VHH binders against Dopamine receptor-interacting protein 1 (Dorip1). Designs and how they scored, part 6

Target 1, 310 residues: Dopamine receptor-interacting protein 1 (Dorip1), of Mus musculus (Mouse) (q4kl13)
Amino acid sequence: MKTLFEEIKASIKNNYNQDRSFWRPVLPWGGVFTIKAGRKAVSCTPLYVEIRLKNTCTIDGFLMLLYVILNENESFPRELSLHFGREFVDCFLYLMDTYSFTTVKLLWIWDKMEKQQYKSEVHKASLVIDLFGNEHDNFTKNLENLMSTIQGSYCSNWHCPTRVQEDQQRTISINPPQEIPHGNLIRLAVDELFCSKIELCEERGCGGLREFSQRVFCHGAPPFVVLNMQHWKPEDLAYVPYYLDLSDHKYLLEGATLFNKEEHHYSAAFQIDGHWMHYDGLRNVNLILLNKPPEFLLLSSLVYIRATEK

## First folded at step 1 (VHH)

Design a34 (framework vhh_3k1k_2)
Fold by ESMFold2-Fast, scan of step 1:
Structure a34 (fold): chain B 310 residues (1-310), chain A 120 residues (1-120)
Amino acid sequence: as target 1 above (310 residues)
Amino acid sequence: QVQLVESGGALVQPGGSLRLSCAASGFTFSTYGMRWYRQAPGKEREWVAGISYTGGSTSYEDSVKGRFTISRDDARNTVYLQMNSLKPEDTAVYYCVRDYPEYSWYFDLWGQGTQVTVSS
């Protein structure tokens, strides 16, 4: 038997052209899970006999990306088990490899999401779970401990009321540029966030110089990082850097999540051995090779993986 | 820091020539194929030319074939685009792009671009 990842690699090698798809869809939008009764209770009728998932695109792209990341390097499952739990990582990989996609989504929903983050209602003997919303609340919020950063600063003016200051960020958010987009804008914005610098102290009447330390990860350099790219235009896809230096660690572009504003729908793109795939759970043909960037999709997030030595 | 920096863009008259340069830093230049793209105002980006990591294979968009020549100098970590017989329709911002060795375009390393204007 081939794993899903091995089948993806084989498909890339055999269909090294655009617009080729897998023989069956991967992580199709939504899902249905049929509940099998363990023991029949004579006096009790269950309220529902199946679970129906809707609007799962808020997690589907990241589930696909997480699966690819876990297969990129043998050390990543061990490192990510420290954050997600070994049982979660092992179960996730098993379910993806056995094409148990609805169960993978239920694993995420029940193990990693809070009940208030989604709507659930019983309708015609189905429990309907609706994940309409955004990727942060439904997925990347779980990554805050993995990706949190802190930056210290101190003012040269002994009498500065905020002489020593700390800035802790739970997410890495890159604001859209006001200038004409180019590849260096994302890199410059990331460097501005992470680099050490000395600037004029902004405290009123201070007049001192404020020295900012390099921004560091609170729990060490993670195996991957997610850059939140809220409000970026479709044209900005052409300006994404392949490589970033984050707190003295090299990170390589692994993929992105993409947003269709008119349809309120998320998809994802990712690379395997330098070959780019587009994943879209709403399509019958839902994994295709790319020869150019998708058009008319907003850049929702960028995913970079930590570079490793041979 | 990994980056690509384009230069050589200018205002030229129709029939003129320009050579664009793209200086690469922060990665092993000789292991990557390189491409040039261009974007005219209000239009989508289009591929112009490509060169393999060995320099032994080059490819061109039909509209520039015979007029443009892509080349590389691995000792200087630079890729070039020689543009001859320039036409007003060649007016665009020209971008240098790093490819993976097997060719993938989606999220390649892009430079900041250099403006070429062809008019009187």
Scores: ipSAE 0.000, ipTM 0.164, lowest interface PAE 11.4, mean pLDDT 80

Design a35 (framework vhh_3k1k_2)
Fold by ESMFold2-Fast, scan of step 1:
Structure a35 (fold): chain B 310 residues (1-310), chain A 120 residues (1-120)
Amino acid sequence: as target 1 above (310 residues)
Amino acid sequence: QVQLVESGGALVQPGGSLRLSCAASGFTFDSYAMRWYRQAPGKEREWVAGISSSGSYISYEDSVKGRFTISRDDARNTVYLQMNSLKPEDTAVYYCTTEYSYGLRYFDYWGQGTQVTVSS
């Protein structure tokens, strides 16, 4: 009897001439939805015209990750329904389960994105939707209040004009350090954002000590978090922590998104049993083992999933 | 351990009706989408119908639309396929399935199937 990990390890090691049929198709780049007489393929998002999707790489990797996350724990669909709505989660899972990939992208675009975030035009009887841009605008900032956090601070000086403050954020952005060549760079940057600390108060003429509380999630610890990495260097994949402690909750590394600056193209990498597996919607195969830090690919986002106890 | 058990298959005459049931165990049934597939002799398995975890989203293969109805009873951990106006072309082994993913690998949990034969 093999565990799931042992079976996955065995599949990763086979590199000879034969595709493994147990690996399912991944989301392709773009998509086309067409009307056929007498057909209603899906019930949750009916479409009336031909629609062509372009440059969907800004959401494709995340939609794959979301599907994986939703299926890894029985409680996650219910938890995510509190943020996204039950109908969204149910429709998303059904569309992914039935390989309705163009429709699942349209579900994201119409239900979760605002019109100014993408280009839309009618050209020669086709509605063309172009998601050219970045992952933050097209995916991460549209996660509702999933990752909303708040951090309080207070100054020891009674005369401080900003004695009590709160910092509320909807997304988690990690700036690369100016000059630290190796080590736990990502962990240190995350800790700087989340951990409690005491610093000199920066208010003019104050001179007090400002105590920052631990940054906490406004709506409970989410099933997953997305860390916006602002295109760190490719070698930084070697320094990605396998776990993070966020507001006293343990999170495990699920994957990353990668950016090719020359092609203006996003791809993803999944962390499977200590190995990075590469997903690219423009490729004709499902996943490829990433043997070394990829050349010309920048680290765009990291995705962590909340660890659960039984 | 995930288990799916189909039942209700029988020999029926053209124009007849039949209701298939799939009893599920070993997982939180109401959190998973459920699907029906069928396989005729010498053919690949084909998708027949699907229903979301909430029951709000339902879809059918064109050839069965208007004749078949999928439904679920979460209190009984059962998914159903009501088949009306059966045709000889509907003769197949019918399977219920739910899809589970772990990492990027997709596992279909399948039952053993139930045989439906439509003939005079």
Scores: ipSAE 0.000, ipTM 0.151, lowest interface PAE 17.5, mean pLDDT 73

Design a36 (framework vhh_3k1k_2)
Fold by ESMFold2-Fast, scan of step 1:
Structure a36 (fold): chain B 310 residues (1-310), chain A 121 residues (1-121)
Amino acid sequence: as target 1 above (310 residues)
Amino acid sequence: QVQLVESGGALVQPGGSLRLSCAASGFTFSNYWMRWYRQAPGKEREWVAGISGGGSDTSYEDSVKGRFTISRDDARNTVYLQMNSLKPEDTAVYYCAKHEYYDTSGLYDYWGQGTQVTVSS
């Protein structure tokens, strides 16, 4: 995907902050889908004639990232079809390639979300679907089976009541540390979760040593991983590792999702040539260079893609 | 070129109401978050309220929640701040801003000239 690189570099060269031309593909915030009924083809007056989407920022950044990921390697559509379904992946790519952005969001909502996860109401001939909430419930929950991990541990004390344990995690969640300084904290937190270690057993009165195995993926190494960063500080964007070694597989930094707490709005950023390129559906314009960590954008998640060559 | 013009600032009594307007031009208004900021004498500029493109999402600083309402009219390229139950501590110059999401230092936001709101003791 050289074309994306070249278009983003062109956007950086322009470096204008206003009246920027539309760049494709960029998902605008929200959406409107018009229901077309042929003249007198329907005998009853419909309750609504259009579908209006709002607060779609909880999925917009991830839909953009998913599209980029699917285009990075010829094997990824095949691998992700095993998780999402072949028909979903084929339809998703077709809709993105034809700039049918509202329809691709409806595909996600109807095919991948449960009805209780979103609000819907009919208002003045429009069905309004509201995706207000968080990225996990609306998007990354669907990745749980793809990214689930398991870590075993064994206590040296044969009297230990929890001698053999398994810790299965459905998501990869990285809590912000209370440590100072910022440098390398993300890598250290990831290593603490994934690497083998030996610690004192925490069972009361045990006194044994507990050996933890390396954490591994339950269904093999996925084509990409999402690290839930739980809103790390904006400055932490400067210290994100370019690669991670997860269960003996190399993963390369693809992007991030960002959260503006004051505006209750999610956006995304792509890591390109050592630069963060900002995507925001509310702007409906080209990706834009982040010249410095923004004060109001918290790091929500990091997205890494599996290296294709050994 | 982005232009923002604030209006509606006045001297009001405590407990009074006032509506500020901001007329925008030079960009696709409905696609951008719009914000109101204020700067009181001897204090730093602070964020007051924000509204998303299309108007589905709003956010407010804690001290103004329940008293101030931000709204927009995308057909007229205008954002409004309805201020109710005004207090002397609301005295400030109020600024309209087009929000760029790169930071809120003012470098990446386009600001209007401001409109003075004074709430008498």
Scores: ipSAE 0.000, ipTM 0.136, lowest interface PAE 16.6, mean pLDDT 76

Design a37 (framework vhh_3k1k_2)
Fold by ESMFold2-Fast, scan of step 1:
Structure a37 (fold): chain B 310 residues (1-310), chain A 122 residues (1-122)
Amino acid sequence: as target 1 above (310 residues)
Amino acid sequence: QVQLVESGGALVQPGGSLRLSCAASGFSFSSYEMRWYRQAPGKEREWVAGISSGGSTISYEDSVKGRFTISRDDARNTVYLQMNSLKPEDTAVYYCARSYWKGYYPDAFDIWGQGTQVTVSS
């Protein structure tokens, strides 16, 4: 049986002609799972005969990205099993490989989300689950322990009231830099967050120099990172770096999540075998090759994968 | 990778007995409810029996109750279906299934094996 990832690669290689009709969305928006008549749970009967999912765009792009990441390197399933649990990773891969997309979403919802994060109700013998919200609450919050970082700093002034500081962050949030604009703004913003530096201590009346160490990962370099794009304007996102150096580790651009503000809808873009593929589960158009990033979509997140080479 | 491998299916005479085994790998077997289903030609797959994690709760479809026995050996990661007093109507491909992620229901989330053919015929 070909994996979904192998099938996508084969489709690109065999039918690259700008004709999108042979491609299909991999995780459709929402989902319906029908419980067949005559099936019974051990010791009980459920109150519903189907499960309906809606507003799943907050997790759909990340589930596709996670599947691609798990297939990029043979060590990643083992490393991510330490975070997600081996049973989760094995089940996730099995469900994706068998095209069981509604079930894979329910695996995420019931295994990785808190019950209070989503609305669920039984309506006309259907269990309706609504994931309306944001990507952080519904997906990337689960990654906080995987991606946490810490940066130390030390002021040269012995009398500085904040002489020794540590800044621990659970998420990697990228704000536009304070420097004058040029075409590499994302790299500058990332370097501002991660790189060592020396600057004038900004404590009132201090006058010392503050030395910042390189920001490091609390639990080792993760197999992938998600950069939350904060307060960026569309015109500021003219260039997305193919690679980043984070805490002496090289990371390669794998994908992005994109936000359409008018529709309040998330989509994603994937870097597969050198090609950018746009995924939008809400559209009637299949997974499509991008020759450039869409100008009307905001970057919500960037996803980078740790390179196998240092 | 989650794998379920059924074995023990055979051609048997009416009134005969057969034991099916399902060897599980790739997950924490003792944490999951295990189930047996069957599918006869031209019919939908139907639930046959279920056993909870730890083996404390067992249930059967009405037509097999008293004839079939489900059991599990958590040390060997195996679930069994002992079938007695077999009838031609029991002819089907029998599937082992793991419940969803530590959940008991709905069976909509079950992970299936490849199946083993049981034929009851003279």
Scores: ipSAE 0.000, ipTM 0.282, lowest interface PAE 12.3, mean pLDDT 77

Design a38 (framework vhh_3k1k_2)
Fold by ESMFold2-Fast, scan of step 1:
Structure a38 (fold): chain B 310 residues (1-310), chain A 120 residues (1-120)
Amino acid sequence: as target 1 above (310 residues)
Amino acid sequence: QVQLVESGGALVQPGGSLRLSCAASGFTFSDYYMRWYRQAPGKEREWVAGISSSGSTISYEDSVKGRFTISRDDARNTVYLQMNSLKPEDTAVYYCATLPYYDWSGFDYWGQGTQVTVSS
């Protein structure tokens, strides 16, 4: 854990100086897994001798972010074991620590994804698994139970047909509101979703005031949250907040996933030791110091970790 | 301790020019993004301009494009904002900010500000 995290830190310094190490401490795009005799679990279909992964950018950034998160605090592996399972977390950390990157992707695919979520076919003695799609279907939908929230509301008009309501969300999605000033775009959008408020009741002919309670996590405050940003414009990346208050808990910015619309490709950025490092499994250098917000990369998701001190 | 000290704010007439300076200390200035923000009474703090650590990437808020120019002098640990064709709407306290790389809304890396008033 610590060893790989320290190599990532060394890679940050080396990338600043344009150094490219022989071994990468981050996930490459795709992967090839060679089946050896005695691999019972991976040889269920004897028509192939290897497994080839492609279009893994939909999970690669999140797997790297998950590894970084697990190394941020000693309590996080325990807390995430309650959600993912102890065996998953232990195996994930072991595989990441041993640079077994294709195997860690297969762990995610087989343990956390349903077969219908990806395409698989035997092609010339290879089982080809294609993860083309989006980050939600391939990764973040598995975080629904970790990040589920609920917000209650009631209307002041006793005759309102929707007098009392509950809004349960499985994901945290932040729409890009055009009217919000530049100086705090994302924070204000998050506050709009989570904070208590009173609004005119939208029910036709009601005329009452609807009081919304504070949105709260269904299973307690998770060790990290993922905000689905609906591919906010590149200009809005200038206003990514370092911290957010979510349901009376402080969260610190850990990273982001980024979407290149032209290439239909996902990448990520990590907040490590006060530095933003760009990760792209398709590029020659996997970690590159960001000297500005990337102009042409849309914000796909923001990842925040729960602060250890309140 | 990180310190940012803004200077150059003044009362000017519409159409006038003004140059703001921000002197930085307590960190490796050449490694950091530098930003100018402004805040008018009763309004949220608004981003105005930014310059990358290398100086190669410069960006502006749309309302100031073509009128304001941001620059930096790493030998003097100073960032500048040259303001031309000033309008009454530019009246605000101007703040220098340094955020490492991508951290735009974080922390206490702000100066005390310098007041710019544009009035006839």
Scores: ipSAE 0.000, ipTM 0.120, lowest interface PAE 16.1, mean pLDDT 75

Design a39 (framework vhh_3k1k_2)
Fold by ESMFold2-Fast, scan of step 1:
Structure a39 (fold): chain B 310 residues (1-310), chain A 120 residues (1-120)
Amino acid sequence: as target 1 above (310 residues)
Amino acid sequence: QVQLVESGGALVQPGGSLRLSCAASGFTFSEYTMRWYRQAPGKEREWVAGISTGGSYTSYEDSVKGRFTISRDDARNTVYLQMNSLKPEDTAVYYCAKVYSDYDEYFDYWGQGTQVTVSS
């Protein structure tokens, strides 16, 4: 028999006690939703009596991160309602607060994904929804308008055929050198992308100087950003910067998503009080301290949240 | 068409070792998480171990951690359970399961099981 103390300790370790300073919901892989008969349901013979979700690892980590972000500052639900819709944000928060995790996943699937992005079929009186795929198609594609950036440039040579240019990016992709990991590599790669600079014009035969403006967000600084790390291999997660300056706005590290290339499986890690905590929806264990990532885990994305002035 | 066939069960003495095998057919084995369950006489069927697609992630019930090791061979469509330091409490019929959803219950196919008896 478990003692009362052991039961309380297990509940605390499950990280679903909202009274804790760093509560993180733990979403199980997949899900099952049982369809309850309504007043007129007896007159209809449905093809299925339940909905089953599989391969939800492409969204599970991001749903947990979104919930944390929405609770980080009172202005964030309002700001994100402009992008996702107020009804979505209100419903999402209610479902997460009530531990309705399968329903939260269905909300994302039905409201934010297109039918071509997932497979669905009826099997043995169950509607099966399969989210096998990648994080971009299933989640981060919905963030492109929120995170889009633009950088202008102009050449000093009046005869340059590309004198005025604009570079619009829908995603923020970072590809630091893989050879020797150093603490500054990610910050330097981010600065190279965002900061103003002057360099020799690359246009053949031009010989002018090209001035690049600071890269700016097309729709203002978002409450959070997702940096695509292009499956960068981290030697040590301590090399990930705790803060970044993006277009004159300070962003603080919230977490990451990790990819196992061999098994096509996504997991996540959260930055909690200076420690990396690992999450994997396929495991029956809760968040685990991650000292150094194993060789088979690649950094898929980094998630940063906008720092508040006060 | 889906079939799971367990083998390797035997009578062993306490402290002994045994390797169970589960041969799968009728589905794309490499795309599914596989699990081992057991059922002791007069008890509910309980989860023992799980292995993700590709085999990089494994999970175990607390009472078997450090003693049991789950592995898979996708080329042979087989999942294995290596059992070391066996105890009388490990006596059960062991079942292989194809995981449809890792949400509380298994809703997919079970094999016929293989009997493991730990006794002197």
Scores: ipSAE 0.000, ipTM 0.135, lowest interface PAE 17.2, mean pLDDT 76

Design a40 (framework vhh_3k1k_2)
Fold by ESMFold2-Fast, scan of step 1:
Parts: C-alpha cells; structure tokens; sequence
Structure a40 (fold): chain B 310 residues (1-310), chain A 120 residues (1-120)
C-alpha cells in the first residue's frame, strides 16, 4: 500500500493520469492510466505501458457516494479510517480532490478488492482490468465488517433442536415484493429485519414461539449504511423514506444506486433537498434532476448517512 | 520460413531524419502486432514503438514520443519507423518484432536488426 501510494503521488506529479478533470468530482465510466515504459531493458520493464479500466460502473456510484459521505461530517474520515485505514482515506480524498479519477479507481481495486473479484489481461500493450459483475462483489462486500448486524432468538419449546440461535448478517438486504410497491414498504421491510418480534417457530414439529431480539450492529452504528435492494422496480424510487431509525440511531437518505438490466449498467442518484439527482458515468458532465422514476432503472441500493444529532 | 528483415539503417547527423522498414514473410502479417526495439552500445535491448494489427492503436516509449512514428502497410507485409529530430542517444541497432498478442513483452518473432548511428 505504501509503495502504491508513493507510485500514485509520483504519477500525479508527472501527469500520467489521462482522465484528469477540472470539474467537481463526477467519475467517468472506465479510465486510462499511462505508465512510463522508460529507459529500462525489456526484461526489466512491466508487461504493459498503460492500464485500461472497463465496466467500472459497479464501483463508480459508490466511490462518488463515499466521497460525499467523507465530506458530510468532520468525524466521518476519522471513523472510516478505522475500517478502511488512514492511508486509504487520506489518499482517496487527495485523489478525488485533484480529479485523479482513474487513479482513485485503481486505489480501490488494488487496495480493497480481491484478485478473484475481477478479470485482468494484457492486451494491446495495456493491462485491461474488467470490473463486469455486481456492486456487492466489487464494492459492498468490503463494507461487511462496518455494517454487520446480529440478532438473537430463542424458542419457548425446551426441546426445540435450535432453541437458541444467532443470525449474523454481513449486509442489509431488502428483497422486492411480488406485489406493486406502496409508500412505507421499505420502512416496513427494514423494521421487520431490525425490530424485536415473536412468531411461530419454523422448526419442523416444534410448535413453540420464537422470540427475536432487536437486531444490533456488531461494531457500533456505522457512519453510513447500504441497503441492498435486490433490483426493486423503477417506481420504488418514489417510495424511498427520507430517514430511517436503525438501532436507536437516525439515518438520513443520501443516495441510491440504479441498475439498467438491458445495458448491464449501474448509475447512481443523490438525494438533494427532496429531489433525486441522477449520476451516470457514461454521461460524465452533470447531475440531472429526475422528475419521475426512470422506466428502465431498477433500484439496486440505498445509502443512508448517520445523523450527527440523535 | 518465418522471416523479419530490417533495412534503412545509416549514419545520420543530429537533427536528421531516417526511415526504417521491416519486411515480413512466412506468417499472416495482418493478424500480428508489430514492434520496434533498439539496443544501444553497452545497453540492454529496449522497446521503442508498437502498432496493433488494426493499425488503429500506436504506442511509443516516452523519449521518442513526438519524434518517431510507427506505421504499417499490410499489402506489402511491411512495418515502418519514421525517425525525426534524431539525437546521438538514438544510436543503436534497431529490431522489429511480431506478436499475435498486443503486448510489448510477449513476442513471437524477431528480426536480425539494422544499425542506426547518429553522429556529426
């Protein structure tokens, strides 16, 4: 990491990043990072002269959201440094602030992703890194320790084979209903997951009542949470609650990620003053106001930020 | 049967120009990516320029960028290196190489080289 950070700083000084932008940080899709082939012998040089990124939409929306989150509150960089590492957070902010977009994606890929999560090959004198896949494998899996929750339960039947259980979840996943969504559906689904409850024990032949405790965060309330929406329908964007109460902490809606199934493409939306502003890396110029739910964009994830005042 | 033959090497003054050619035979030239390498006196061989099989992508080592231009003529099975604003440090034996994969480090065939000397 230290070696990577030093290489990144050197590349910035020598203007190797070809995707540098002088606008506010709106990440373009993909990226090209040029490296020097240099005066070295062929046997001593790398296998490529540039790095090309493609299908980065699986991380682009979340990198934008992470940057917003880190700038929302002075305590968040400190809190997130405990999870991501101080050097990562400092480098990430520096690269975003200098519009070094391809380099910030490489920082995520090399520092936070596992090699088996992406494909890479040398082609056309380029190392091609392909992030085709899903947001969970490429981004939100890295948030598991930050957002993990646990819920205890116990059955009233002394003879129940699973009398005392714990359900630890590394992600917060909200499945779409089979019926047409309505207002409060997301809040109700979140409450069903987090709140204490009593229901008939599902163990075969048990017949007891199972009491579930309130679900709590394993490592304290995180600065933000991601709700995995499992590709809810486009109209679901109209029913997103502006805030959630999770484990006695208030969380405010920051944004969403959206999935176009036909194009296999992810985009994002930011919640600004009650309105959805759409981000698409393929557009790469401005956020656009969404006056209505987009017809072909499924709700992939919701992002909420912990409120400073509870 | 496979052969790469470089030509065009000469003695030239600083600031001069020179064009190298590499004639290929014995393989399907249009399917291969072509490279130029050089080896200066007392140094290891180094990559100089590359052109992919489509001719739509070219790449250059930083010290020659803006001065050298690589091109290809698939009808003649030939790759060229146009060298402008030559400097004494460009003195080397220049080799062409062919690769089915577009990479400067995985090569299938090499030529025998042509000497370029830049001196007053």
Amino acid sequence: as target 1 above (310 residues)
Amino acid sequence: QVQLVESGGALVQPGGSLRLSCAASGFTFSSYHMRWYRQAPGKEREWVAGIDSSGGSTSYEDSVKGRFTISRDDARNTVYLQMNSLKPEDTAVYYCAASYRYTIYSLDYWGQGTQVTVSS
Scores: ipSAE 0.000, ipTM 0.082, lowest interface PAE 23.7, mean pLDDT 75

Design a41 (framework vhh_3k1k_2)
Fold by ESMFold2-Fast, scan of step 1:
Structure a41 (fold): chain B 310 residues (1-310), chain A 122 residues (1-122)
Amino acid sequence: as target 1 above (310 residues)
Amino acid sequence: QVQLVESGGALVQPGGSLRLSCAASGRTFSSYAMRWYRQAPGKEREWVAGISGSGGTTSYEDSVKGRFTISRDDARNTVYLQMNSLKPEDTAVYYCAKEDYGDYWVSYFDYWGQGTQVTVSS
């Protein structure tokens, strides 16, 4: 269970690694799964003998990060099981621990994704499953109601046509503020979404004051949250808060996903023992220590875990 | 597409040495991380050693650390595994693997190569 994380931690402590790159088995991009015809033969012949996965970078960073958290945090397997199911979590850990990487991706695809979210076709006796697209559709959206939130508001003007409103969201999307990158901009953007506030009512001709309640989780505070970070600049990774207070619950930073626009490719960065480690399943089998934010990568998402109170 | 061909496997006595080679063809070799795996009869595949694309980082399974050395020669598109102080427990088919899935049509055998048999026995 703890083998990968223990070995990564040992590698970080090795001051003699010349390029500061660390070699460990991590999720590769894509995958191939061969179907064993001799296990249980049916009367009909299958149209394919193998499954090929492509463009899996939309889920790879998150699956790798979940594995890191499951090994790092003693309470997380139990808490995650309450939402994903114990059978899913046990199977996921077994597959990751045995380097069954293509199968763990198929577990996600078949158990958590909907058929209409990916393209599949049979080509040369191979079923090709293509996860090309974005992280939100392929990973975050499939968390169902895990991080669903609701925020109420009311206008002080008795005659306002939209006097009482509710805003329900299934995902958490954070837009960059109009302010210059100078300080804790991510916290300001998160607080704008979650905290109570009073603003001038924007209904045409109203002129009242609209009071927004604190945004709250519909199904209790989730064990982890994914913040969808649209159009943030690479240097904004330097301003990522170590902790966030979301609806009176403390969350601690675990990692980020990163987007290369030219390659249309996702990678990830993990916080391990106070260091940012870069994960890219397409280019590397190992994690690479980051000394500075990568110049050409956009911040795609942030992943936080709910703090244990001890 | 990239094809991997392993060679160098042989029958050796305990305490002996062997050098395995993995020759790659196709795409640029030097950008890819490379690994050696082994599989003994009736057992699952086991990771043995790895080397980064730059060659600056190497890593080893604990049971082979200090006895095996992985290296690469990018001019020859070849990865080597130098095996010293061989034990009967090292008997296995050794496989070379490229861990970059940039080719959408990568097959299991294209990715893992055919393997080379190492037997440590008198």
Scores: ipSAE 0.000, ipTM 0.121, lowest interface PAE 20.2, mean pLDDT 74

